# VH-VL binders against L-aspartate semialdehyde sulfurtransferase iron-sulfur subunit: the designs that were tried, part 17

Target 1, 131 residues: L-aspartate semialdehyde sulfurtransferase iron-sulfur subunit, of Methanocaldococcus jannaschii (q57563)
Amino acid sequence: MRKRVYYWTDSEHINKPVISDTILNTGVKINILKAKVEPQEAFLILELFGSKETIEKALNYLSKFGEVEEISKVIKRDLEKCVHCGCCITQCPINVIYMDEDYNVVFKEEDCVGCKNCLKACPFKAIEIFE
Short names: E, the ipSAE of ESMFold2; O, the ipSAE of OpenDDE; V2, 0.75 times the mean of E and O plus 0.25 times the DockQ between their complexes.

## First folded at step 10 (VH-VL; framework fv_clesrovimab)

Design z4 (from z1 with light chain A50K; at its last look DockQ between E and O 0.60; V2 from the best seeds 0.00; counts 0 for: pae E 2.1 > 2)
Fold by OpenDDE, look of step 10:
Structure z4 (fold): chain C 131 residues (1-131), chain A 125 residues (1-125), chain B 107 residues (1-107)
Amino acid sequence: as target 1 above (131 residues)
Amino acid sequence: EVQLVESGGGLVRPGRSLRLSCTVSGFTFGDYAMSWVRQAPGKGLEWISFIDSKAYGGTTEYAASVKGRFTISRDDSKNIAYLQMNSLKTEDTAVYYCARDTYGSGYEIDYFDYWGQGTTVTVSS
Amino acid sequence: DIQMTQSPSSLSASVGDRVTITCRTSQGISSYLAWYQQKPGKAPKLLIFKASSLQSGVPSRFSGSGSGTVFTLTISSLQPEDFAAYYCQQYNDYPITFGQGTRLEIK
């Protein structure tokens, strides 16, 4: 099973190997999809792999050292409302939205992390998030 | 009303192929993951395959008993899920059910809230 | 794989009886367990999910309990339409697995 989450930590925990400790203590596998580390705080998008029970244990462990928020797994674009303006492209933190040769907006849905940035950026309200 | 209707079952010889279809209605098909579950005569239920929504990546999973021989797919434009069964064996004889998966726990696969009536596949020499 | 073991495999009871079916798992699955009812020649019907949550439309005489490795399905007062096969299912991890089933027959 797979679950994606946001993880925030502050200066108190930024120097602790929280991710490694989570893996070692729970048996979960973690893929870091996004990492923004600043001197006083860190923001991560994590993809957790394992049984649901294992993932729950991992999330509980992570929550001791930072804030955890579940990420919606699915993004849907309404093609009737989308005018391919490209506003969403620059807001994608992992560059899974791009323009093709015909200047159509293309989503790599399989690689989406569900950050909702594109949803917020869409002036035509053409993007919906599924949970 | 949610409806799932399987078709494509029949009698085949070992080694041959068969494609099952699951036609759905009463809900937005593309938003849901689907599974196939089979039941051999007089036996219990066996999960055999899963396909996620395209919006969730469209990932597929298979039971070890069918992996490499069966392929699950979907056509969201037609509201149909498919199960391509190749290299059929006598032990594949069963009623095959398509079932709608839920996302109640926020994970890829959960429990099955709606089932089709099933289609019978018989593999015999 | 997570092994699911139901007990008993078969049970005879009368209308009005309190019936309990147990499902044991080879490893912990938290509360990720569902119960199904299947009548002859029919597809399974979802009764309980998340170990204890009643599916919409299912009579309140059905209830589920348990967590970890031991789960139970209870019918508080058996009705004529309740005679069927019952299956537990774990969805904690792949592959999805079912119990071998419990056949509830009329005494």
Scores: ipSAE 0.743, ipTM 0.919, lowest interface PAE 0.5, mean pLDDT 92
Fold by ESMFold2, look of step 11:
Structure z4 (fold): chain C 131 residues (1-131), chain A 125 residues (1-125), chain B 107 residues (1-107)
Amino acid sequence: as target 1 above (131 residues)
Amino acid sequence: EVQLVESGGGLVRPGRSLRLSCTVSGFTFGDYAMSWVRQAPGKGLEWISFIDSKAYGGTTEYAASVKGRFTISRDDSKNIAYLQMNSLKTEDTAVYYCARDTYGSGYEIDYFDYWGQGTTVTVSS
Amino acid sequence: DIQMTQSPSSLSASVGDRVTITCRTSQGISSYLAWYQQKPGKAPKLLIFKASSLQSGVPSRFSGSGSGTVFTLTISSLQPEDFAAYYCQQYNDYPITFGQGTRLEIK
């Protein structure tokens, strides 16, 4: 079984080997899909593999040292409502939204973390995250 | 109303192929994962295959008994899931159900909230 | 694989009886267990999920309990429409597995 989560750590825990300790304590496999590390915090997209019981134990362990949020299953863009204004681009903390050569807004949805910033920023409400 | 209707079953000789279809209605098919579950005559239920929604990349899983011989697929524009069954064996004789997985759990597969009525596959020489 | 063993394999009971069916698993599955009812010639119908949660539209006389490796389905006052086969299913890990079934017959 697999589950993707957004994981945030603060300055108190950023220098601790939380990922390795989680693996050692639970036996879960973890793939890091994306990471954004600042001096005082880290944002990660983790993909956990194991039985559901193992994944739940791993999420409980991770939550002791940071914040865990399950990633939304689907992001949808209504192309009739989208006017390619680009307002969502600056709101994406991991840069999965960009403007192509023809000035169309493009989403790399497979890299999306589900933070919902782009949804809140779209003035035409063209972006939906399906929970 | 949620409906799942299987078709494509029949009598075939060992070593032959069949393709089953599951036509769905009453819900947004593209949002749901689907499974095939079979039941041999007088026996219990056996999960055999799973396909996730396109939002999850359309990933597939198979029971060991059918891996390498059966292929699950979906066409969301037609609201149809398929099970391609190759190299059929007599032990594949069963009623084949398509089943809708529950929505929104965050895992690929859970339990099945709606089932079709089944289509019978008989493999005999 | 996680083996699922139901007991009894069959039983006879009368309308109004309380019936209990047990499902034992070869490994801990937390609460990732579902129960299904299957009437002759029909598809299975979901009764219980997450060991004890009742599916919408299922009568309250059905209940589930248990965790870990031992689970029960209870019908508190048997009705004529409850005579069927019952299956447990685990969904903790691949492959998804079912119990062998319990046939509940009218006495």
Scores: ipSAE 0.430, ipTM 0.775, lowest interface PAE 2.1, mean pLDDT 86
ESMFold2, look of step 10: ipSAE 0.229; ipTM 0.694
ESMFold2 (binder alone), look of step 10: mean pLDDT 92; pTM 0.939
ESMFold2 (binder alone), look of step 11: mean pLDDT 91; pTM 0.936
OpenDDE, look of step 11: ipSAE 0.735; ipTM 0.912

Design z5 (from z1 with light chain S30R; at its last look DockQ between E and O 0.06; V2 from the best seeds 0.00; counts 0 for: pae E 15.9 > 2, placed apart)
Fold by ESMFold2, look of step 10:
Structure z5 (fold): chain C 131 residues (1-131), chain A 125 residues (1-125), chain B 107 residues (1-107)
Amino acid sequence: as target 1 above (131 residues)
Amino acid sequence: EVQLVESGGGLVRPGRSLRLSCTVSGFTFGDYAMSWVRQAPGKGLEWISFIDSKAYGGTTEYAASVKGRFTISRDDSKNIAYLQMNSLKTEDTAVYYCARDTYGSGYEIDYFDYWGQGTTVTVSS
Amino acid sequence: DIQMTQSPSSLSASVGDRVTITCRTSQGIRSYLAWYQQKPGKAPKLLIFAASSLQSGVPSRFSGSGSGTVFTLTISSLQPEDFAAYYCQQYNDYPITFGQGTRLEIK
């Protein structure tokens, strides 16, 4: 299985090899989808691969050295309300919303990280967020 | 207990149509993507088609060998996935499996953790 | 399409033997590889996903390794129930493709 999480590390732990130690201690495979590193903190979007138990151990280990927020697939577009205006496209920081050659707005919902930026942009309130 | 049961197979002449059904139980069908995979007699496995859950867009994909002839669909209220097979050819003779995609936590089609028993389609003159 | 080539296509082995089956891909697929076991007249059964992760309920004598273009399935001590066909499957890109299969027979 895969699981995507947000990960924030703080100033006490920014100098530690947390990702490497997590892999070595749990056997999880980790892909870094995004990293923003500053002198006092880091923000990462991580993709973990493994069994359910391995992923749980990895998340527990990561949480000792920073904050973990699990990403779930939480967006859905209401096709009765959507008019394909494209207002949401610029609000998606990872480019999972685009307009195809037929001028239809396409959501690659499986790549969504749940940031909720697109909700504000939709004038017809066609984007729903679950929990 | 997760169960997938295929039906609708049989003997059919080339150029005709069949509709396969995959009836599922033991899990929340609406949360999962589904695929059809076939196996010709004495041959290996060939992925045929995929349909995502409607919560994730309901998108479909097809193998080149069947694109334009086969249509995958789903009825979440009945817990059934369908494969409409048009313009059948003798090369379509195979056992057809439906399989549960583990997509609920992944991206695009993944691997298949549960399979049905298969239904046999024979296309002959 | 991503081509999947398994080697060997068949092999004979005895109970207790260590067996390795290789799957080579025509392009890099990261770790998006699964292994299946199929007995005659039965549907495939998932053994390994993500190249090396063991599916729940699968005996620990099965293991997987590799990344990129070369992957292996290893059975550390064959049991009588392990004589079957084995398939690798990539899920890196559409269309989904399988290896041609490896038949493991009793010697």
Scores: ipSAE 0.000, ipTM 0.515, lowest interface PAE 15.9, mean pLDDT 82
Fold by OpenDDE, look of step 10:
Structure z5 (fold): chain C 131 residues (1-131), chain A 125 residues (1-125), chain B 107 residues (1-107)
Amino acid sequence: as target 1 above (131 residues)
Amino acid sequence: EVQLVESGGGLVRPGRSLRLSCTVSGFTFGDYAMSWVRQAPGKGLEWISFIDSKAYGGTTEYAASVKGRFTISRDDSKNIAYLQMNSLKTEDTAVYYCARDTYGSGYEIDYFDYWGQGTTVTVSS
Amino acid sequence: DIQMTQSPSSLSASVGDRVTITCRTSQGIRSYLAWYQQKPGKAPKLLIFAASSLQSGVPSRFSGSGSGTVFTLTISSLQPEDFAAYYCQQYNDYPITFGQGTRLEIK
């Protein structure tokens, strides 16, 4: 199964191979969906693959080196503002935004990781965030 | 067209084993997780087992009611999902459905967008 | 385990009626709820996912709402083909669980 989480770390741990260590110590597989690395902090969106038990172990391990938060934010599109330009599609790191056969933009809101890339990319400000 | 077809059901005595098969077509089988859901006569739906796509580790999960007795597996080369049922009990009597999963939760736990017609398993002495 | 409780367990209605089925959960499941329709001798059919998203091909008279621990399935104008059993399902956590079902019968 998969688990998606936010991960924050500070300057103390930013230069440590925490992700690799997590993988090696727990057996989990990790896909980095988003990474923002600053000099004093890093923010990652992680997708963990493994059994529930393995994932829990991995999350526990990660929590020793940073903050872990379950993703709960949902992106929704305002259909009154959306012109289906598709600008948001290429900005989605996990491809949950796509064009259907009618060239309408479609969101899989339940799979959203709340990265806000689409929100920033929307020239019509048609994307809303719900928590 | 997406199709799921269960087979392997039948009448067995308690303590015996049975293997169900779910043959799929109309989609890339290996990309999808699969689940088994059963329904006892006149009762509701009960999820019993999950198997993820190999791309995501192919991990498995089981309901407490079948854990240790049932094993879910898949053969992507044959487009078949299996449910090996051992140590069958009378309470295992049900129609068994295979269902295609679609991700939607933090653990990417699934809802089921396509179902087979079901295969009947009867456990009776 | 997350307990799912549907209400009512059964109801009778007429064609054209507005029908509402409720699903309550023992704990918060956010919007990770699906609704299914099942006719006798048939497999369940997905109607709603993510609490309020209509599955492709499902008539618009079906709608879902709610979040947290209370969810509803609404049929705005009941059609003859809508008499069936309905189930809610949570996919917030393992084990996946279903409501006990609601039987919608013709009055």
Scores: ipSAE 0.013, ipTM 0.634, lowest interface PAE 8.1, mean pLDDT 89
ESMFold2 (binder alone), look of step 10: mean pLDDT 91; pTM 0.939

Design z6 (from z1 with heavy chain T59D; at its last look DockQ between E and O 0.06; V2 from the best seeds 0.00; counts 0 for: pae E 13.1 > 2, placed apart)
Fold by OpenDDE, look of step 10:
Formats: C-alpha cells, sequence, structure tokens
Structure z6 (fold): chain C 131 residues (1-131), chain A 125 residues (1-125), chain B 107 residues (1-107)
C-alpha cells in the first residue's frame, strides 16, 4: 500500500533524523518526493510504502516530531474548461505538468502528489481534487 | 442504483484466451477503483486483480496465481472494466465477479461494497 | 501473504439463536477487516467494514468486533434469511485475502 503526506517540522526537530528513525522503528519505506529545508523549519512531501498498519504506525511516529497532513491522491483536469494557458505549470513543485509540442498542457497524473497548487493557480477552475 | 454486470464467460480449452467485461451504472465509474474476485466451484473467494481510478493513478495489482497471464483494464468512456485472461488453466475455472472498491480509509484498496452477479468461466480439455 | 482462518467452517443453528463466527489472521491487520454474506448462486454482500462498522442497509442484528488478529461476526438473533455462507476479508496489505468461509445451516 502507498500513502502520501505533507510533513512539517520546526527548529526543535529539524536536526533530528526523524525520517530515518521512522523507517527503523516501524519498517515503513519512505520516498521523499519533495524537501524544502530552511533554518527554522522543514517541509517534506513523503510517500510511505507498506501495509496499512505499518503506514499508520509510521504516521503516528512522525506526528510526534512534526505536523502530518494527508494528501489527495489525484487531480482531475476538466478538458472542456482547460484552455491550456499553462498557469498551472509553474506552480507544480515537482514538474509533473508540462506543455507538449502542440502547446497542450499535459499532466503526469501518476506522479501527482496532490499539493493543490495547480488547482489554486487555474483561472478557469478547470482542475478538481479527489481525496 | 449501482449496477455491475459481468459478461464474457464461457467454456474454453486450456491455453486459450478469454476477455471478461464488467459494465457499470449508477455511479461515476471513473472515480472508483475496481477489482475482480473469483470463486471456484464449491470453494471460497479469491481476489485476483485490482485497477485504481485514473484520478488516483490507474495502478494495477494482481494475485500471484494470475500475474503474467491476466490483465485488468478499464474504459471510463464506456463504463466498462475488463479482464483479459490468457494462457488459461483448468484451475482458472470459477465464477468471476467484478466488484467496486472503496476508499474509506484513504488507501489504495479497501473492501468491496458492490458486486456483480458473476460470469462463469470453465476451462476444460 | 496474510492467512485468514475462520471458525467454525460450518455450524447449524435455529431461528432466534445467537451465532458468532471467528476470523483469525496470521499477522496483525489493525481493523482493516470486512465481513460478507453469500447466498447460493448469488454474489457476496458486504455486511461489516473496518471490523465493526455496519454497512448501510444491513440489519442491526449483525455486528462485528475485534482488532489485531482476532475478529468476530455476531448475529444476535438468526432470521430465516441469514442462513448462508460468511467470509472475512483483510485489506491491510496486498494480496487481498479472504477466509475460507463459514457455512451457516438450519438445524
Amino acid sequence: as target 1 above (131 residues)
Amino acid sequence: EVQLVESGGGLVRPGRSLRLSCTVSGFTFGDYAMSWVRQAPGKGLEWISFIDSKAYGGDTEYAASVKGRFTISRDDSKNIAYLQMNSLKTEDTAVYYCARDTYGSGYEIDYFDYWGQGTTVTVSS
Amino acid sequence: DIQMTQSPSSLSASVGDRVTITCRTSQGISSYLAWYQQKPGKAPKLLIFAASSLQSGVPSRFSGSGSGTVFTLTISSLQPEDFAAYYCQQYNDYPITFGQGTRLEIK
């Protein structure tokens, strides 16, 4: 099973190996999809792999050291409303939205982390989020 | 009303292929993951395949007993889920059910809240 | 794979009886367990999910309990329509697995 989450930590825990400790203590596998580390705080997008029970244990462990929020799995684009303006492209933190050779906006849905940035950026409200 | 209707079952010889269809209605098909579950005569239930919603990545999973031989797919424009069965064996003889998966826990696969009536596949020489 | 073992495999009871079916798992699955009812020639019907949550439309005489590795389905007072096969199912991890089933017959 797989679950994606946002993880925030503050200056008190930023220097602690929380991710490694989570893996070692629960047996979960973690893929770091995004990491933004600043002096006083860190923001991570995590992909957790394991049984549901293992993932739950990992989430509980992580929550002791920071804030955890579930991520919506997928966004859907309404092709009738989308005019391929590209506003969403620059807002994607992991570059899974791009313009093809025909100047059409393309979503790599399988790689989406559900950050909702594109939804907020769309002036035509052509993007929906499914949780 | 949610409806799932399987079709495509029949009698085939070992080594041959068969494609099952699951036609759905009464809900937004594209938003839901689907599974196939089979039941051999007089036996219990066996999960064999899963396909996620395209909105959630469209990932597929298979039981070891069918992996490499069966392929699950979906056509959201037609509200149909498919199970392509190749290299059929006698032990594949069963009633095949399509079932709608739930995401109540927020994970990839959960339990099955709606089932079709099933279609019978018989593999015999 | 997570092994699911139901007990008993079969039992006979009368209308009005209290019946309990047990499902044991080879490893902990938290509360990620569902129960189904299947009548002859029919598809399974969801009864319980999340170990103890009653599916909409299912009579209140059905209840589920348990967590970890031991789960139970209870029918408080058997009705004529309750004689069927019952299956537990885990959805904690792939592959999804079912118990071997419990056949509830009329005494």
Scores: ipSAE 0.658, ipTM 0.871, lowest interface PAE 0.7, mean pLDDT 91
Fold by ESMFold2, look of step 10:
Formats: structure tokens, C-alpha cells, sequence
Structure z6 (fold): chain C 131 residues (1-131), chain A 125 residues (1-125), chain B 107 residues (1-107)
């Protein structure tokens, strides 16, 4: 099983080895897809691997030291509304939105982590999220 | 070169059991989920079972038509996925394909990028 | 369960034609849709994933579009090797389901 989450570590826990402690206490495997670390807070995009039970334990443990939000699985572009303006490109923290050689905006949806940043940026409301 | 090879098909009477094997090569089997998909004669495709990588928990899913009768399993050391089919019915007559679920996307529910050539199961009295 | 309905169930076409196959779903699946080609006696072959992304090695004459509940597969200039059955598949929710298939035949 794989699950991707946003994780915010607050100022009280920024210097704690939360990821390693979570692995040691639960046995979960964790891949870090993105990390943005500031002096008083950290933002991570994590990919957890394990059984349903192991992932649940890991999420519970992570929640003790920060905020966890599960990433939505389905984020898509409405091609009838999209005008290829490119406003969303800079909002994707893992670069799954880019402009091709013909100046069309391309979404690599298979790599998307569902962070939803691009929803706010699209002036034509062409980006949708479904559960 | 990715290869999936099914075996273990044959003719069996209703109520009997059969075990299918899917032997894989050309990729790191332990990193991938696997599914079984069947196709009755002259009919469309029906997904029937899924098993995740052991590293990801080894969770299984089953279609309602086979749940409780079929069991999917895997042996990563031998690069083999199995489908144990118990209490076979005539409506289980089909070509059975094993298929590789995509790994690199990280999504739980997937499409199938590589398929075996299938093994035929005929359930007839 | 998410029902998948393909239209047409069969069609006849000539080499060089542009053909379109439609897949409708009973509920929204965003873009979690794949298309497969199956030739007689052969296993299915993945053509398109994520509604519109071409699988490696698939000719550019194949294209996919759609989101939500209506999806299309288009072959822009039909070739002799394209006469086959075509299936859509949703991967939004378990159980994974396929359309009933569309047989593309030579006219």
C-alpha cells in the first residue's frame, strides 16, 4: 500500500527526528518527495509504504508532532476551460506542470501529489479535484 | 524485457480446485502489485483480484464474483504470483491473465502496463 | 460499482478513416481511465493512461480525451493493424471495471 500526505512540523518539533522515530516505532517506510524547512516550521510531502495497519500507526504517530493531511488522489485539468496561460506552473512544488515546445501546458498527473496549490492559481478555474 | 507467463490452466469439473501461477521476469517483482484479469469466451475483460507488494503491506482485493473462493498470493523469492481457485463454477470458464500494476505513480488503484499471454481454465461437467 | 459503457459496441471503418470510441462512466472518475487494444487470441495492450497520456511505443495516431464521466479514444488515420477490440478501464475505485468493449472491423 502507498499513501501520500502533507506534513507540517511546528516550531516545537522542528528539531525533533520525527521521521526516524516514526520509522523505528511503526516499521513504516517513508519516501520524502519534498521538504521545505524554515527555522520555525517544516513542510513535507511524504510517501508512506506498508500495510494498512502500519500506515495507520505511522499517521497517528506523525500527528503527535505535527499536522497530517492526506493528499487527494484525483486532480485534473478541464481542457475546455484551460487556455494554457501557465499561471499554475510555478505553484507545483514537484514540477508536474510544465509548458511543452508548442507552448501548451502539460500535467503529468501520474506524478501529482495532490497538493492543491494550483487550484488557487488558475484564473479560469480549469483545475478540479475529485475524491 | 518484462515477461509474465501464466501456467496451471486446464479442464476441471465444477466444485474442484485449480491453482494458477504467474512467473515474472525482467523487473524487480517485489516492487510491484499484481492483478488477475479474466475473459470468458467471446466476452469482455473482468478484473478479479489484486495483491500489493509485500513492502507495501501485501494487501489483497477481490471482485465480488470470486471473493471467498479465490485467493491471490505471491512468492517474491521465486518471482511468482498465484491464484488459488476453489469451488469452481462453469461461469469461471475463461482465459486468465496476470497483469502488472504500475509502480512509479505511487497511486493505490492502477492500470496495467504489462500482461501475460493468458492461461485457459475450462470448468465443465 | 462503477459501470463503464462503450459506444459504439462495434463499428466498421476503412483504412485512413478517423474513428472515435466513447466510454461513459456511471459516476465521476476524474481522469483515472485507461484504454487497451486487444487483437484476436492476444492479451490486451495498454494504449493510453490517465485519460490522455500515451503509453511508450504507442503510435501518435492514437489519442485520448475527456474527464469526469465521458471519455473518447480517437484514431486519426486508421491503419490495417488497428482492427481490434478496444476496452476502457477505470481505476478510480475498487472494483476495477472495464467497458464491454468496442470491436473495430474492416469495412
Amino acid sequence: as target 1 above (131 residues)
Amino acid sequence: EVQLVESGGGLVRPGRSLRLSCTVSGFTFGDYAMSWVRQAPGKGLEWISFIDSKAYGGDTEYAASVKGRFTISRDDSKNIAYLQMNSLKTEDTAVYYCARDTYGSGYEIDYFDYWGQGTTVTVSS
Amino acid sequence: DIQMTQSPSSLSASVGDRVTITCRTSQGISSYLAWYQQKPGKAPKLLIFAASSLQSGVPSRFSGSGSGTVFTLTISSLQPEDFAAYYCQQYNDYPITFGQGTRLEIK
Scores: ipSAE 0.000, ipTM 0.560, lowest interface PAE 13.1, mean pLDDT 83
ESMFold2 (binder alone), look of step 10: mean pLDDT 91; pTM 0.938

Design z7 (from z1 with heavy chain S105T; at its last look DockQ between E and O 0.54; V2 from the best seeds 0.00; counts 0 for: pae E 12.3 > 2)
Fold by OpenDDE, look of step 10:
Structure z7 (fold): chain C 131 residues (1-131), chain A 125 residues (1-125), chain B 107 residues (1-107)
Amino acid sequence: as target 1 above (131 residues)
Amino acid sequence: EVQLVESGGGLVRPGRSLRLSCTVSGFTFGDYAMSWVRQAPGKGLEWISFIDSKAYGGTTEYAASVKGRFTISRDDSKNIAYLQMNSLKTEDTAVYYCARDTYGTGYEIDYFDYWGQGTTVTVSS
Amino acid sequence: DIQMTQSPSSLSASVGDRVTITCRTSQGISSYLAWYQQKPGKAPKLLIFAASSLQSGVPSRFSGSGSGTVFTLTISSLQPEDFAAYYCQQYNDYPITFGQGTRLEIK
C-alpha cells in the first residue's frame, strides 16, 4: 500500500540524509512529490510504499527527525464559482490539475495530495478542501 | 467498458480448498489495486482481502477472519486476480465479489468503483 | 476495527419521498466514507465517495454528507428504481469495514 504525508524538518536535520536513512532502515520506498528546501527548514510531501507495518515503521523513523502529518484529501471545486481561469494549475506541485480541450479546468481528485496550493491560488474561492 | 468477472465458485466440504479468479478487462489492470469482498446469504458485505498494484509494491492485506487461510494474488500478464482459499469453513459460505479499488485517502485504502457479478462459494458437510 | 452502524436497518417509503440513512462509526474516519446501492442478486454499485462526492453517472437526487463519525445518505425524491439495500463503507483504516446495511422497501 501507499501513504502520503507532509514532512517538516528544521535546521538541525536539514542536512541529514533522513529520507535515505528511512528507506535503508525500514525498507520503505519513498516518492518525493514535493520538496521545498530553505536554509533553516524543509517541507516535503512524501509518498511511502510498502506494507502497513513497513510504512508505520518509516513514519516512526521520520518522526524522530521532523514533524509528520497525515494528508487528508477531499478537494472539491464549486462549479458555480469556477470560471476556469487556470490559476490553480500552476500551483499544483504534482500537476493533477489541467486544462482540457474545451479549456475547462479538470481536477484529478484521486491524485490530490491536499497541499491546498490551489485553494490559496483561486481568486474566486471556488476550491474547498474537506478533511 | 470496465468488466470484472469472477469464477471458480462451487460446493466444497469443510477443510477443503478452492481458488477463485477475477478476470478483468477495459482498463490497465496493473495500475489498479484489487479487493475481494464477500456476502453471506442474507447478510451484509465483508471485505476480506486487498492486493496493491505491482507498481506500488503489490502488498496484500487480509481481514482477520481469513488471514492465514486465504491468499490473494494477481497475474498482470493475464489480467487476473486470484483468491486462494484454504481450510474452508462453513462460515466462508458467501457470494465472493472482486472489486477494483480506487484511490481516495492518504493511505491507498480504497473504495470500490467497479464490481464483478460475484461467484458463489458454498462450504457444507 | 472500525465498527459501522447504519440506521435504520430497514425503511419503508413511497415514491417521491425524501429518505435519509445514517451511518455511524466507532471512531473518526474523516471523510473516508463511501455509500453503495445493492439490488437483489446484483453486485453493489458505488454511489458516493469521500462522504459527499457523487460518483459519475449517479443521479443527483443522491447526496452524502457528514464527517468524523456521523454520515448520511439522502435521496431527495425516491424513484421506483431506488428501492434496494444501501451500505456505508469506511476506508480510513484496515480492515475495511461496511455497515450492516439498510433495506429500503416500498410502502
Scores: ipSAE 0.021, ipTM 0.654, lowest interface PAE 5.4, mean pLDDT 89
Fold by ESMFold2, look of step 10:
Structure z7 (fold): chain C 131 residues (1-131), chain A 125 residues (1-125), chain B 107 residues (1-107)
Amino acid sequence: as target 1 above (131 residues)
Amino acid sequence: EVQLVESGGGLVRPGRSLRLSCTVSGFTFGDYAMSWVRQAPGKGLEWISFIDSKAYGGTTEYAASVKGRFTISRDDSKNIAYLQMNSLKTEDTAVYYCARDTYGTGYEIDYFDYWGQGTTVTVSS
Amino acid sequence: DIQMTQSPSSLSASVGDRVTITCRTSQGISSYLAWYQQKPGKAPKLLIFAASSLQSGVPSRFSGSGSGTVFTLTISSLQPEDFAAYYCQQYNDYPITFGQGTRLEIK
């Protein structure tokens, strides 16, 4: 199984080896899709691999030391509202939105992690994310 | 074009075994999880088994009705998923479909975007 | 296991009618619900995923709505090719489960 989550650490836990302890205590495999680390907090997009039981244990462990929010994998763009302005491109932390040679905005929807940054940035409200 | 083709169905007596194959084409099979879903005559759909991509652990799940009797497996080099059905019962009589998980590299519980046309298994004394 | 109950089990309608099919779940499933169409002797075909997202190539007269425990599939103007069986499916938890089906017949 694979599950993608947002993970926020706070000032009390930023200096603790939470990711490594989670792996060692549960056996889950973790891929870090994005990390933004600041002196007093970190924001991560994590991808967990394992059985349903292993992932559940890992999420419980992570929750002791930070906030976990599950990510939908579904993104949808209303092509009638989209004007290909490109405002959403810079908001995607994993680069699933780009502009092709014909200046059309392209979404590689299958790789989306559902962070909602692009939805918040679209001036035409053309982007929806479903979970 | 994505294609899934089931084979190996037929008439068998209770207590015997049968192996179903699902041959796939038109996509990178190794990136996807696969499921088997069956439909008894005149009845609805029943999910029975799942196998994940080997790159992400190759884990399996089974419905309670088949757990311990059926084994799902895959051969990524041949683009084939298998369902080994042991200790068959008359209740296993159904059309068996293989279906593709829509999450492109597998591991999440999901819906099924492509289905095979099905192969019929009849278990009768 | 999450039980899925469709209503009605069957219905008759005319071309051009607006029809709705309801799927109720025994537990909350957020929006992890899909709808399928199945014509006699054929494999199911995905219509809707994530409760309301239309699969590519599906006519816009199909729509889905709902969250939690109650979901609907709506066909806004019934066409001759829409007479089929319809199934909802949850993918919130294993085992994956389907509704019992709704058969849509021509009047």
Scores: ipSAE 0.000, ipTM 0.566, lowest interface PAE 12.3, mean pLDDT 83
ESMFold2 (binder alone), look of step 10: mean pLDDT 91; pTM 0.938

